# VHH binders against q9usu1r752to985, part 21

Target 1, 234 residues: q9usu1r752to985
Amino acid sequence: TPEEFASQMTLLEFDYLKQIPSREWIFRSWVSRDSRSAVRNYINFSNCFTYWIINCILEKKNTKARTAVISFFIQTAYKCLSLQNFSTLMSIVSALNSAPIYRLHAAYKLVKAEDIICLSGLREIVETKKNFSTYRALLRKAELPCVPFLGVILSDLTFIDEGNPDVLDSSPHLLSFNKRHRLADVVADVCRFQSSSYEMQSNTDLQSYILHRCRFVNQDLSYLFDKSLSLEPR
Short names: E, the ipSAE of ESMFold2; O, the ipSAE of OpenDDE; V2, 0.75 times the mean of E and O plus 0.25 times the DockQ between their complexes.

## First folded at step 10 (VHH)

Design t2 (framework vhh_7pa5_2; at its last look DockQ between E and O 0.93; V2 from the best seeds 0.82)
Fold by OpenDDE, look of step 10:
Structure t2 (fold): chain B 234 residues (1-234), chain A 123 residues (1-123)
Amino acid sequence: as target 1 above (234 residues)
Amino acid sequence: QVQLVESGGGMVQPGGSLRLSCAASGFTFSNYAMSWVRRAPGKGPEWVSGISSSGGRTYYADSVKGRFTISRDNAKNTLYLQMNSLKPEDTALYYCARDRYDFWSGETEFDHWGQGTQVTVSS
């Protein structure tokens, strides 16, 4: 069910979040391509999961079957929202907004009106307009436990790092305390999210299945788009 | 573990030809788009060419269009770059890179690189 799937994805992604040590935020370990970081592992999983959704839809043999999968993930995304799992929500909506999937008009026409309305609301939440203003507003109101979308956190960290010098221009021997405080605030927020737990029961078989299947899907949007064209020609 | 190993580089005269190869391992090669990137001395990395996972689509930088041809053999897990009509400005270290669209950033990135193979074009 969408509810169960959302629950398991929430537990899975929350585990990824908890595995990120504070030092990675400070040293920005994800920037280096040569070293594996917990953040990078999380990013990789999230992308693989998004591609997995796309592939799941495109692998269906007819419009009705594709519609069913799309509906499933819309409902799943909605349940993720209720669990305050914004990470999985972002991944699902990203898949549905991707060029290969977004263009499947025949499939979307068969989606129930209530799910279409739901999807519209979800799309609004993940919009990048005004620096993710809708998402940020929801996150501010979120109670623990919560799985934030780390993409925004990483963006904020990058902005802090690039927008602030390490030392004061007026006194090059003095460290920028403002920069350090801003970084510390972001780290503190992440630590707060990591301090809680979800109470749902873990289904390790389903989680392992998703982890395994995500690794072996096509991750070429150009290819997937062509596949989409073959299923629903222009 | 993802591995990319380039070969086929060398020294050639202007107007000459080379064929580069990249052997891929540690992942399903046919599921990823691939690219060639080069770095000339004192310059930053320059994207040269790209190919879709199935090989159905190919892309080229303007600087190499009409002279270079990218291809792949998914059965052999190998990427190729045929370089014809080579010029001194083509002198660079050539890298094989795996492409991926990152849904977090909304950008295409090269998430893995080889060690590179040196191409030198000189009279």
Scores: ipSAE 0.873, ipTM 0.946, lowest interface PAE 0.4, mean pLDDT 94
Fold by ESMFold2, look of step 10:
Formats: sequence, structure tokens, C-alpha cells
Structure t2 (fold): chain B 234 residues (1-234), chain A 123 residues (1-123)
Amino acid sequence: as target 1 above (234 residues)
Amino acid sequence: QVQLVESGGGMVQPGGSLRLSCAASGFTFSNYAMSWVRRAPGKGPEWVSGISSSGGRTYYADSVKGRFTISRDNAKNTLYLQMNSLKPEDTALYYCARDRYDFWSGETEFDHWGQGTQVTVSS
């Protein structure tokens, strides 16, 4: 069910979030390709999951079957919003907005009006306009437990690190103090999210299934677009 | 564990040819697009050529179009780069890289690289 799937994805993503040590936020460990990091592992899982959604839809040869999969993931994303799991929500909407899936007009025509309206609301949340302003507003109102979308956090940390002035000032130490203060604020927010718990019961069979299946799908968006063209020609 | 092992580099005269190979293991090779990337002495990495997961689409940097041909054999888990009409400016360490569009960054990333194979074009 969408409800069970959303619950187990929330537990999975929360486990990934909790495993990230604070040093990775400070040193931006995900940037180095030579070192393994918990952040990079989480990014990889999230991408694999997004590709898995795309593959699940495109493996169905029947238009009505593709519609059913799209509807399932819309409903899953809506439940993720209720659980304050913004990470899975972002992954699902990213998959549905991807070029291979967004263009499936015949399949989308068969989606119930209620689910289409729901999808429109979810798309507003993930919009990048004004630096994710809708998402950030929603996150500020969220209570714990919550799974934030780390992409925004990683972007903020990069901006703080790269945003130092390249012009010498009379007191460069003031810039270093401000940078450390802003970094500490972001890290404190992440630590707050990491410190809570979801009360849902773990279903290790479903979690293991998701983890296994996500790794064995095509992850070439160009190829997936070509497959989309063969299923619904122009 | 993902492994990419390049071979086939060497020294050639200008106008010569080389064929690079990259043996892939530890992942489903046919599920990923692949690239060749090179790093000339004193320069940063430069994307050279790319190929879709099925092999049905190929892409080339302007500097190598018409001279280089990328191919893959998914049954043998091997990526190739045929380099013809080599020039001194092609001298570089050539890397095999695995591609993936990253939904978080919105850019294509090379998430795994080989150790590289040296190509030297010298008069």
C-alpha cells in the first residue's frame, strides 16, 4: 500500500540521516570522490530510488498499468508529506517530473482528477523558485520527527563555504567567525532532525526489497527517455 | 565493489592510432552510461566522449570529433575508445568514468573512475 510504503521509506531515509556524523557537514565530505562518506551513500540511495520509480513506470507496456504505478507514487508522496518526509517526497516528484515520465500524456490522462490535483500541490512544494521558498517555509513549520531534503542543506553548506569574499578586508577574522556561526546554525538544525524518532513499526522485508531492487535498474536517463518514446511515441 | 580498469595506452607519433579499453566489474555495466575523461599535464579534467547504456547514442567533445570513436560491448563489460589521427595535444592520462544524472544536483556526475592509462603523442 502507499501508506505502508511511505512509512517504510520514511524509516529507511531517517536511518540514512541519523548515520551522518557531524564532521561531514563541516568538511563537506561528499565532495571528495576519493573518500567514502555517509552523505554520498545517502545521495546514492536517493538517486537509485528515483531511478527505480522511473523504471517501475516504464517497465509496464500497458498504458493503464503505467497510470496505476504513477497513481501509487502520487499517493505515496502525499502520505510522505503527512509524515513530514520531505526527502522521499522530493524523490518521487523528481521522478514524475523527469523527462521520461513527464511526457507520458496518455498515462497521465487516465489518472484520477483527485490525484492530479494532489500532484499539482506536491509540485509546488518542490519548486526551486526563490531558492526552494515554498519548501523552506513548510520545513520551518514542521515539528519533529521530520526527514528534511538534504539537497537544500548541502546547497546551503556549499554556499556558506564558497561565499567568502575574495577581497581582503581590514579584519579577515570577522569573516571567519561569521562563516563558522552560519555553519554552526545549519549543523544545529540538522542535529535537531537527527535527534528524534519515528514510532512506526519496521518492516525489514519491505525495506530489504526496496534496497535490493533500487540497485538493479537502468540509471541512464538518456536511455530511459528513448524507452519512454517507444512506449508513447510523439 | 565498482572497479574500472583502463588499458591500451602508450607512446605514439603524431597521426598514429591507439585503442583504449576499460574493463568494468562490480556493477551491472549495461545499466549505466559511460564516458572517457582525460587530464593533460597541468590541466584539469576534460570530458572526451560519452556513450549511452545501450550503446545506441555516442557523444564527443569538439576537440576529438571525427578522430575518436567510443564503443562498448555489454556482453564483455568493456568500454572502448579508438583514437585516430592523434595530435600532441591529445597527450593525457585517460580515465574511464561511470555516468549518472544526479537528481539532487541537477547535473550529470562521474561517480566512479578508473586509475587511468597514459597516452603520449610525441614527435
Scores: ipSAE 0.702, ipTM 0.870, lowest interface PAE 1.1, mean pLDDT 88
ESMFold2 (binder alone), look of step 10: mean pLDDT 86; pTM 0.869

Design t3 (framework vhh_7pa5_2; at its last read DockQ between E and O 0.87; V2 from the best seeds 0.85)
Fold by ESMFold2, last read:
Structure t3 (fold): chain B 234 residues (1-234), chain A 123 residues (1-123)
Amino acid sequence: as target 1 above (234 residues)
Amino acid sequence: QVQLVESGGGMVQPGGSLRLSCAASGFTFSNYAMSWVRRAPGKGPEWVSGISSSGGRTYYADSVKGRFTISRDNAKNTLYLQMNSLKPEDTALYYCARDRYDFWSGQTEFDYWGQGTQVTVSS
């Protein structure tokens, strides 16, 4: 079910989040491709999951079957929103917005109106306009427990560390003080999210299934687009 | 776990040919697009060529188009680069890299690289 799937994805994502040691935020350990980091492992899982959704939809041989999978993931994403799991929400909407899936107009035509309205609202949350302004507003209102989308946090840490050319003419001591304060604020927020817990019961069989299946799907977006063209020609 | 091992480099004269190979292990090779990337002396990395997971689409940097041919054998988990009409400016350490569009960054990333194989083109 969408509810159970959303609950177990939330527990999986939260486990990845909890495992990230504070030193990775300070030293930006994910930037080094030669070393293992908990952040890079999480990014990899998240990408594998996003590709898995795309593959699940495209493996169905008729339009009605593809519509059913799309509807399942819309409902799952909506439940993720209610659980304040913004990370899985972002992954699902990214998959549905990907070029191979977004273009499946025949399948989307068969999706129920209430689910289309739901998807439209979810898309507004994840849109990148004004540096994810809709998402950031929702995150500010969120209570614990919450799984934030780390992509925004990682971007913020990189931007703060590298500075902004607009501020090069500013007083160096004010820039350094402001930089340290902003870094501390971002790190404190992520640590706050890491320190809570979700109440749901673990379903280890479902979690293992998700982890295993995600690793063994095609992860070539160009190939997946060609497959999409064969299923619904231009 | 993931391992990419390049081979086939060496010294050749201008106008010569070489064929590079990359043996892949620790992942499902046919599920990923692949690239060749090179580092010339004193320069940063330069993307050379890419190939889709099935081999059905190939891509080349302008500097090598018409001279280099990328290919793959998914049954042997091997990526190839046939380099013809080699020039001194092709001298570089050549790396095999695994591609994936990263939904977090919004761009294609090279998440695993080999050690590289040296290609030297000189008289």
Scores: ipSAE 0.762, ipTM 0.879, lowest interface PAE 0.8, mean pLDDT 88
Fold by OpenDDE, fold request of step 12:
Structure t3 (fold): chain B 234 residues (1-234), chain A 123 residues (1-123)
Amino acid sequence: as target 1 above (234 residues)
Amino acid sequence: QVQLVESGGGMVQPGGSLRLSCAASGFTFSNYAMSWVRRAPGKGPEWVSGISSSGGRTYYADSVKGRFTISRDNAKNTLYLQMNSLKPEDTALYYCARDRYDFWSGQTEFDYWGQGTQVTVSS
């Protein structure tokens, strides 16, 4: 069910979040693409999962079957929202917004009106407009436990790091405490998210299944787009 | 563990030819688009050529179009770059790179690179 799937994805992604040590935020280990970076591992998983959704839809042999999968993930995304799992939500909507999937007009026509309305709302939440203003507003209201979308956090860290000097302009020998404070605030927020836990029961079989499927999925958007064209020609 | 190992580089005279190879391991090669990127001395990385996961689509930088040919053998997990009519300006360290669209950043990235193979074109 969408509810169970959302629950397990939430637990899975929350584990990825919790595995990120504080030192990684300080040293920005993901910048060097260190294979040992927990952040990088999380990014890789999230992308694989997004591609997996795309593949799941495109592997279906007829429009009705594709519609069913699309509907499933719309409902799943909605459940993720209720669990304050914004990371999985972002991945699902990203998949549905991807060029190979977004263009499947025939499939979307068969989606129930209520799901279409739901999808529209979800799309608004994850929009990048005004620097993710809608998402940020929801996150500010979120209570623990919560799985934030780390893409925004990483963007904020990058912005702070690149947009501010490490030292004071007036005194190059002095460190910028303002910059440090801003970075520390972001890290503190992440640590807060890591400090809680979800109460749902873990299904390790389903989680392992998802991890396994993600590992072997096609991750070429150009290929996937061509496949989409073959299913629903222009 | 993802690994990309380039080979086939060397020194050639202008107008000569080389064929580069990249051996991929640690991932399903046929599921990823691949690219060649080069770095000349004192310059930043330059994208040279790309190929889709199935090999059905190929792309080239204007600087190498008509002279270079990218190909792949998915059964052998190998990427190739046939370089003909080489010029001194083609001198660079050539990297094999795995392509991926990153949904977090909204950009195409080369998430893995090889160590590179040196190509030197000189009289």
Scores: ipSAE 0.916, ipTM 0.958, lowest interface PAE 0.4, mean pLDDT 94
ESMFold2, look of step 10: ipSAE 0.728; ipTM 0.871
ESMFold2 (binder alone), look of step 10: mean pLDDT 86; pTM 0.865
OpenDDE, look of step 10: ipSAE 0.915; ipTM 0.958
ESMFold2, look of step 11: ipSAE 0.756; ipTM 0.879
ESMFold2 (binder alone), look of step 11: mean pLDDT 86; pTM 0.866
OpenDDE, look of step 11: ipSAE 0.913; ipTM 0.956
ESMFold2, fold request of step 12: ipSAE 0.761, 0.722, 0.744; ipTM 0.876, 0.851, 0.873
ESMFold2 (binder alone), fold request of step 12: mean pLDDT 86, 85, 85; pTM 0.863, 0.857, 0.857
OpenDDE, fold request of step 12: ipSAE 0.915, 0.915; ipTM 0.957, 0.958
ESMFold2, last read: ipSAE 0.752, 0.740; ipTM 0.874, 0.866
ESMFold2 (binder alone), last read: mean pLDDT 86, 86, 85; pTM 0.862, 0.862, 0.856
OpenDDE, last read: ipSAE 0.915, 0.915, 0.916; ipTM 0.958, 0.958, 0.958

Design t4 (framework vhh_etentamig_d1; at its last look DockQ between E and O 0.87; V2 from the best seeds 0.82)
Fold by ESMFold2, look of step 10:
Structure t4 (fold): chain B 234 residues (1-234), chain A 123 residues (1-123)
Amino acid sequence: as target 1 above (234 residues)
Amino acid sequence: EVQLLESGGGLVQPGGSLRLSCAASGFTFSNYAMSWVRQAPGKGPEWVSGISSSGGRTYYADSVKGRFTISRDNSKNTLYLQMNSLRAEDTAVYYCARDRYDFWSGETDFDHRGQGTLVTVSS
């Protein structure tokens, strides 16, 4: 079911989040390809999961079957929102917004109106305009436990490291102090999310299934777009 | 563990040819697009050529178009780059890379892990 799938994805993503040691934020360990990084492992899992959704939809040979998979993931994303699992929510909406899937107009036409309305609301949450303003507002109101979308955090850390784009007085110490303070704020927020727990019971079989299946799907978006064209021609 | 092993580099005169190979292991090769990336002495990495997971689409940087041909054999887990009409400016270490669009960054990640293979074009 969507509810159980959302619950188990939430537990999986929360485990990835909790495993990230604080040193990775300071040294940005994920940037180096030859480092062992819990952040890089999490990014890889999240991308594999996003591609898995795309593959699940495109492997269905008829339009009704593809519609059913799309509807399943819309419902799953909605339950992720109620669990405050913004990471899985982002992955699902990213998959549904990807070029191979977004263009499946025949499949989307068969999706029930209530699910389309739901998807429209979810898309507003993940919308990038105003620097993810809707998402950030929801995150500020969220109680623990919560799984934030780490991509926004990593983007913030990269922006802080590259320096502020706004220009201030020629005071290197003021800029360095501002940079350190902003870094400390981001790290404190991440530590807060890592400090809680979800009460849901683990389904080891389902979690293992997800982890195993995600690794063995096509991860070439260009190929997947071509497959999409063959399923629903222009 | 993902491994990419480049070979086939060497010293060649201008106008000559070389064929590079990349042996892939530790992942399902046919599930990934692949690229060749090169790094000339004192310069940053430069994307050279790419090929879709099926081999059905190929892409080339303007600097090599018409001279280089990328190909793959998914049954042998091997990526190739046929380089013809080589020029001194092609001198670089060549890396094969596993490509993936990264939904978190919104950009394609060119994951190269091998030591590369040195191509030197000189008189």
Scores: ipSAE 0.721, ipTM 0.865, lowest interface PAE 0.9, mean pLDDT 87
Fold by OpenDDE, look of step 10:
Structure t4 (fold): chain B 234 residues (1-234), chain A 123 residues (1-123)
Amino acid sequence: as target 1 above (234 residues)
Amino acid sequence: EVQLLESGGGLVQPGGSLRLSCAASGFTFSNYAMSWVRQAPGKGPEWVSGISSSGGRTYYADSVKGRFTISRDNSKNTLYLQMNSLRAEDTAVYYCARDRYDFWSGETDFDHRGQGTLVTVSS
């Protein structure tokens, strides 16, 4: 069910979140491509999962079957929202907004009106407009436990790093305490999210299945787009 | 572990030709788009060419368009770059890179690349 799937994804992604040590935020370990950082592992999983969703939809042989999968993930995304799992929500909506999937008009026409309305609301939540203002507002009101979308955190860290010198301009021998303070705030926020837990029962078989299947899907949007065209020609 | 190993580099005269190869392992090669990137001495990295996972689509930088040809053999897990009409400005270390669209950043990223192979074009 969408509810069960959302629960398991929430537990899975929460585990990824918990595995991120504080030092990784300070040293920005994910910037190095040669590093095996926890953040990079999380990014990789999230992307694989998004591609997995795309592939799950495109592997179906007829419009009705594609519609069913799309509906499933819309409902799943909605349940993720209720669990305050914004990470999985973002991944699902990203898949549905991707060029290969978004263009499947025949499939979307068969989606129930209530699910279409739901999807519209979910799309609004994940919009990048005004620097993710809707998402940020929801996150501020969120209670623990919560799985934040770390993409925004990474963006904020990049902004802090690029926008602030390591030393003071007026005194090059002095460290920028402002930059350090901002970094500390980000670390504190992440630690807060890591301090709680979800109470749902873990299904390790389903989680392992998703982890395994995600590794072997096509991750080329150009290819997936062509596949989409073959299923629903222009 | 993902591995990319470039070969085929060397010294060539202007106007000459060279074919680079990249052997991939540790992942399903046919599921990923691939690219060639080069870095000349004292310069930043430059994207050269890209190819879709199936090989159906190819892309080229303006600097190499009409001279270079990218191809792949998925049965051999190998990426190729045929370089013709080589110029002195083509001198660089050439890297094989795995492409991925990152949904977090909304951009294409090279999440893995090889150690590179040196191409020197000189008279």
Scores: ipSAE 0.888, ipTM 0.947, lowest interface PAE 0.4, mean pLDDT 94
ESMFold2 (binder alone), look of step 10: mean pLDDT 82; pTM 0.835

## First folded at step 11 (VHH; framework vhh_7pa5_2)

Design s1 (at its last look DockQ between E and O 0.89; V2 from the best seeds 0.83)
Fold by OpenDDE, look of step 11:
Structure s1 (fold): chain B 234 residues (1-234), chain A 123 residues (1-123)
Amino acid sequence: as target 1 above (234 residues)
Amino acid sequence: QVQLVESGGGMVQPGGSLRLSCAASGFTFSDYAMSWVRRAPGKGPEWVSGISSSGGRTYYADSVKGRFTISRDNAKNTLYLQMNSLKPEDTALYYCARDRYDFWSGQTEFDYWGQGTQVTVSS
């Protein structure tokens, strides 16, 4: 069910979140593409998951079957929202917004009106307009436990790093404490999210299934787009 | 673990030819687009060529278009770059890279690189 899938994805992604040590934020290990980076591992999983969704839809042999999968993930994304799992939500909507999937008009026409309305709302949440203003507003109101979308956090960290000098212009021998405080505040927020827990029961079989399936999917959007064209020609 | 190992580099005279190879392992090669990237002395990385996972689509930088040909053999997990009519400005360390669109950043990235193979074009 969408509910169960959302629950297990939430637990799975929360584990990825919890595996990120504070030092990684400080040293920005993901920038150097360190294979040991927990952040990079999380990014890789998230992308694989997104691609898996795309592949799940495109591997179906007919429009009705594709519609069913699309509907399933719309409902799953909605459940993720209720669990305050914005990371999985972002991944699902990203898949549905991807060029290979977004263009499947015949499939979307068969989606129930209620799910279409739901999808519209979900798309609004993940919009990048005004620097993710809708998402950020929801996150500010979120109570623990919560799985934030780390993409925004990484963007914020990059912005702080690039927008502020490491040292004072007037005194190059002095470190910018302002920059450090801003970075520390972001790290503190992440730590806060990591300090909580979800109460849902873990289904290790389903989680393992998802992890396994995500590893063996096509991750070429050009190829996937061509496949989409073959399923629903222009 | 993902590994990319380049080979086939060397020294050639202007107008000469080289064929680079990249042996991939640790992942399903046929599921990923691949690229060649080069770094000349004192310069940043420059994208040279790309190929889709199936090999059906190929892309080239303007600087190498008509001279270089990218190809792949998915059965052998190998990426190739045929370089003809080489010029001194082609001198660089050539890297094989795996392509991926990152949904977090909304950007195409090279998430894995090889160690590179040196290509030197000199009279």
Scores: ipSAE 0.900, ipTM 0.950, lowest interface PAE 0.4, mean pLDDT 94
Fold by ESMFold2, look of step 11:
Structure s1 (fold): chain B 234 residues (1-234), chain A 123 residues (1-123)
Amino acid sequence: as target 1 above (234 residues)
Amino acid sequence: QVQLVESGGGMVQPGGSLRLSCAASGFTFSDYAMSWVRRAPGKGPEWVSGISSSGGRTYYADSVKGRFTISRDNAKNTLYLQMNSLKPEDTALYYCARDRYDFWSGQTEFDYWGQGTQVTVSS
């Protein structure tokens, strides 16, 4: 069911979140191509999962079957919102907004109205305009436990590093202090999210299924778009 | 685990040809788009050519169009770059790279690289 799938994805993503040591934010370990990091492992899993959703939809032979998979993931994303699992929610909406899937108008026409309304609301949450303002507002109101979407944090860290050089020249010692203070704020936020727990029971069979299956799908978005064209021609 | 091993580099005169190979292992090669990237002396990486996971689409930097041909053999887990009409400007360390659009960053990333094979074009 969507409810159980959402619950188990939440537990799985929360485990990835808890495994990230604070040193990765200090050294920005995910940026180096020469090292492996817990952040890069999480990014890789999240991408594999997103591609898995795309592949699940495109492997169905007829429009009704594709519609059923789309509806399942809309309902899963809605349950993720109620669990405050913004990471899985973002992955699902990203898959449904991807060029191969967004263009499946015949399949979307068969999705029932209540699920379309739900998807519209979910899309507003993940909207990137105004620097994720809707998402950030919801995250500030969220109670623990919560799985944030760390992609926003990674973007924020990049912005901190790419600060104005004129500011650097005028106050080099103050800038170093300000960067350390901003870094400490990021670490504190991550520690807060890591400090809680979800009450749901683990279904290790379902978690293992997801972990195993998501690695064995096509991860070439251009190829997947071409497959989408063959299933629903222009 | 993921391994990309380039070969086929060497020294050639201007106008000459080379064929680069990249042996892939540790992942399902046919699931990924692939690229060739080069680093000239004292410069950062420059994307050269790309190919879709099936081989059905190929892409080239303007500086190599008409001279280089990318191909792949998914049965042999091998990526190729045929380099013709070589110029001194093509002198670089050539890397095989695995592509993936990253939904977190919103851009295509080269998530694994080989160690490179040197191509030197000089009179």
Scores: ipSAE 0.725, ipTM 0.867, lowest interface PAE 0.9, mean pLDDT 87
ESMFold2 (binder alone), look of step 11: mean pLDDT 86; pTM 0.862

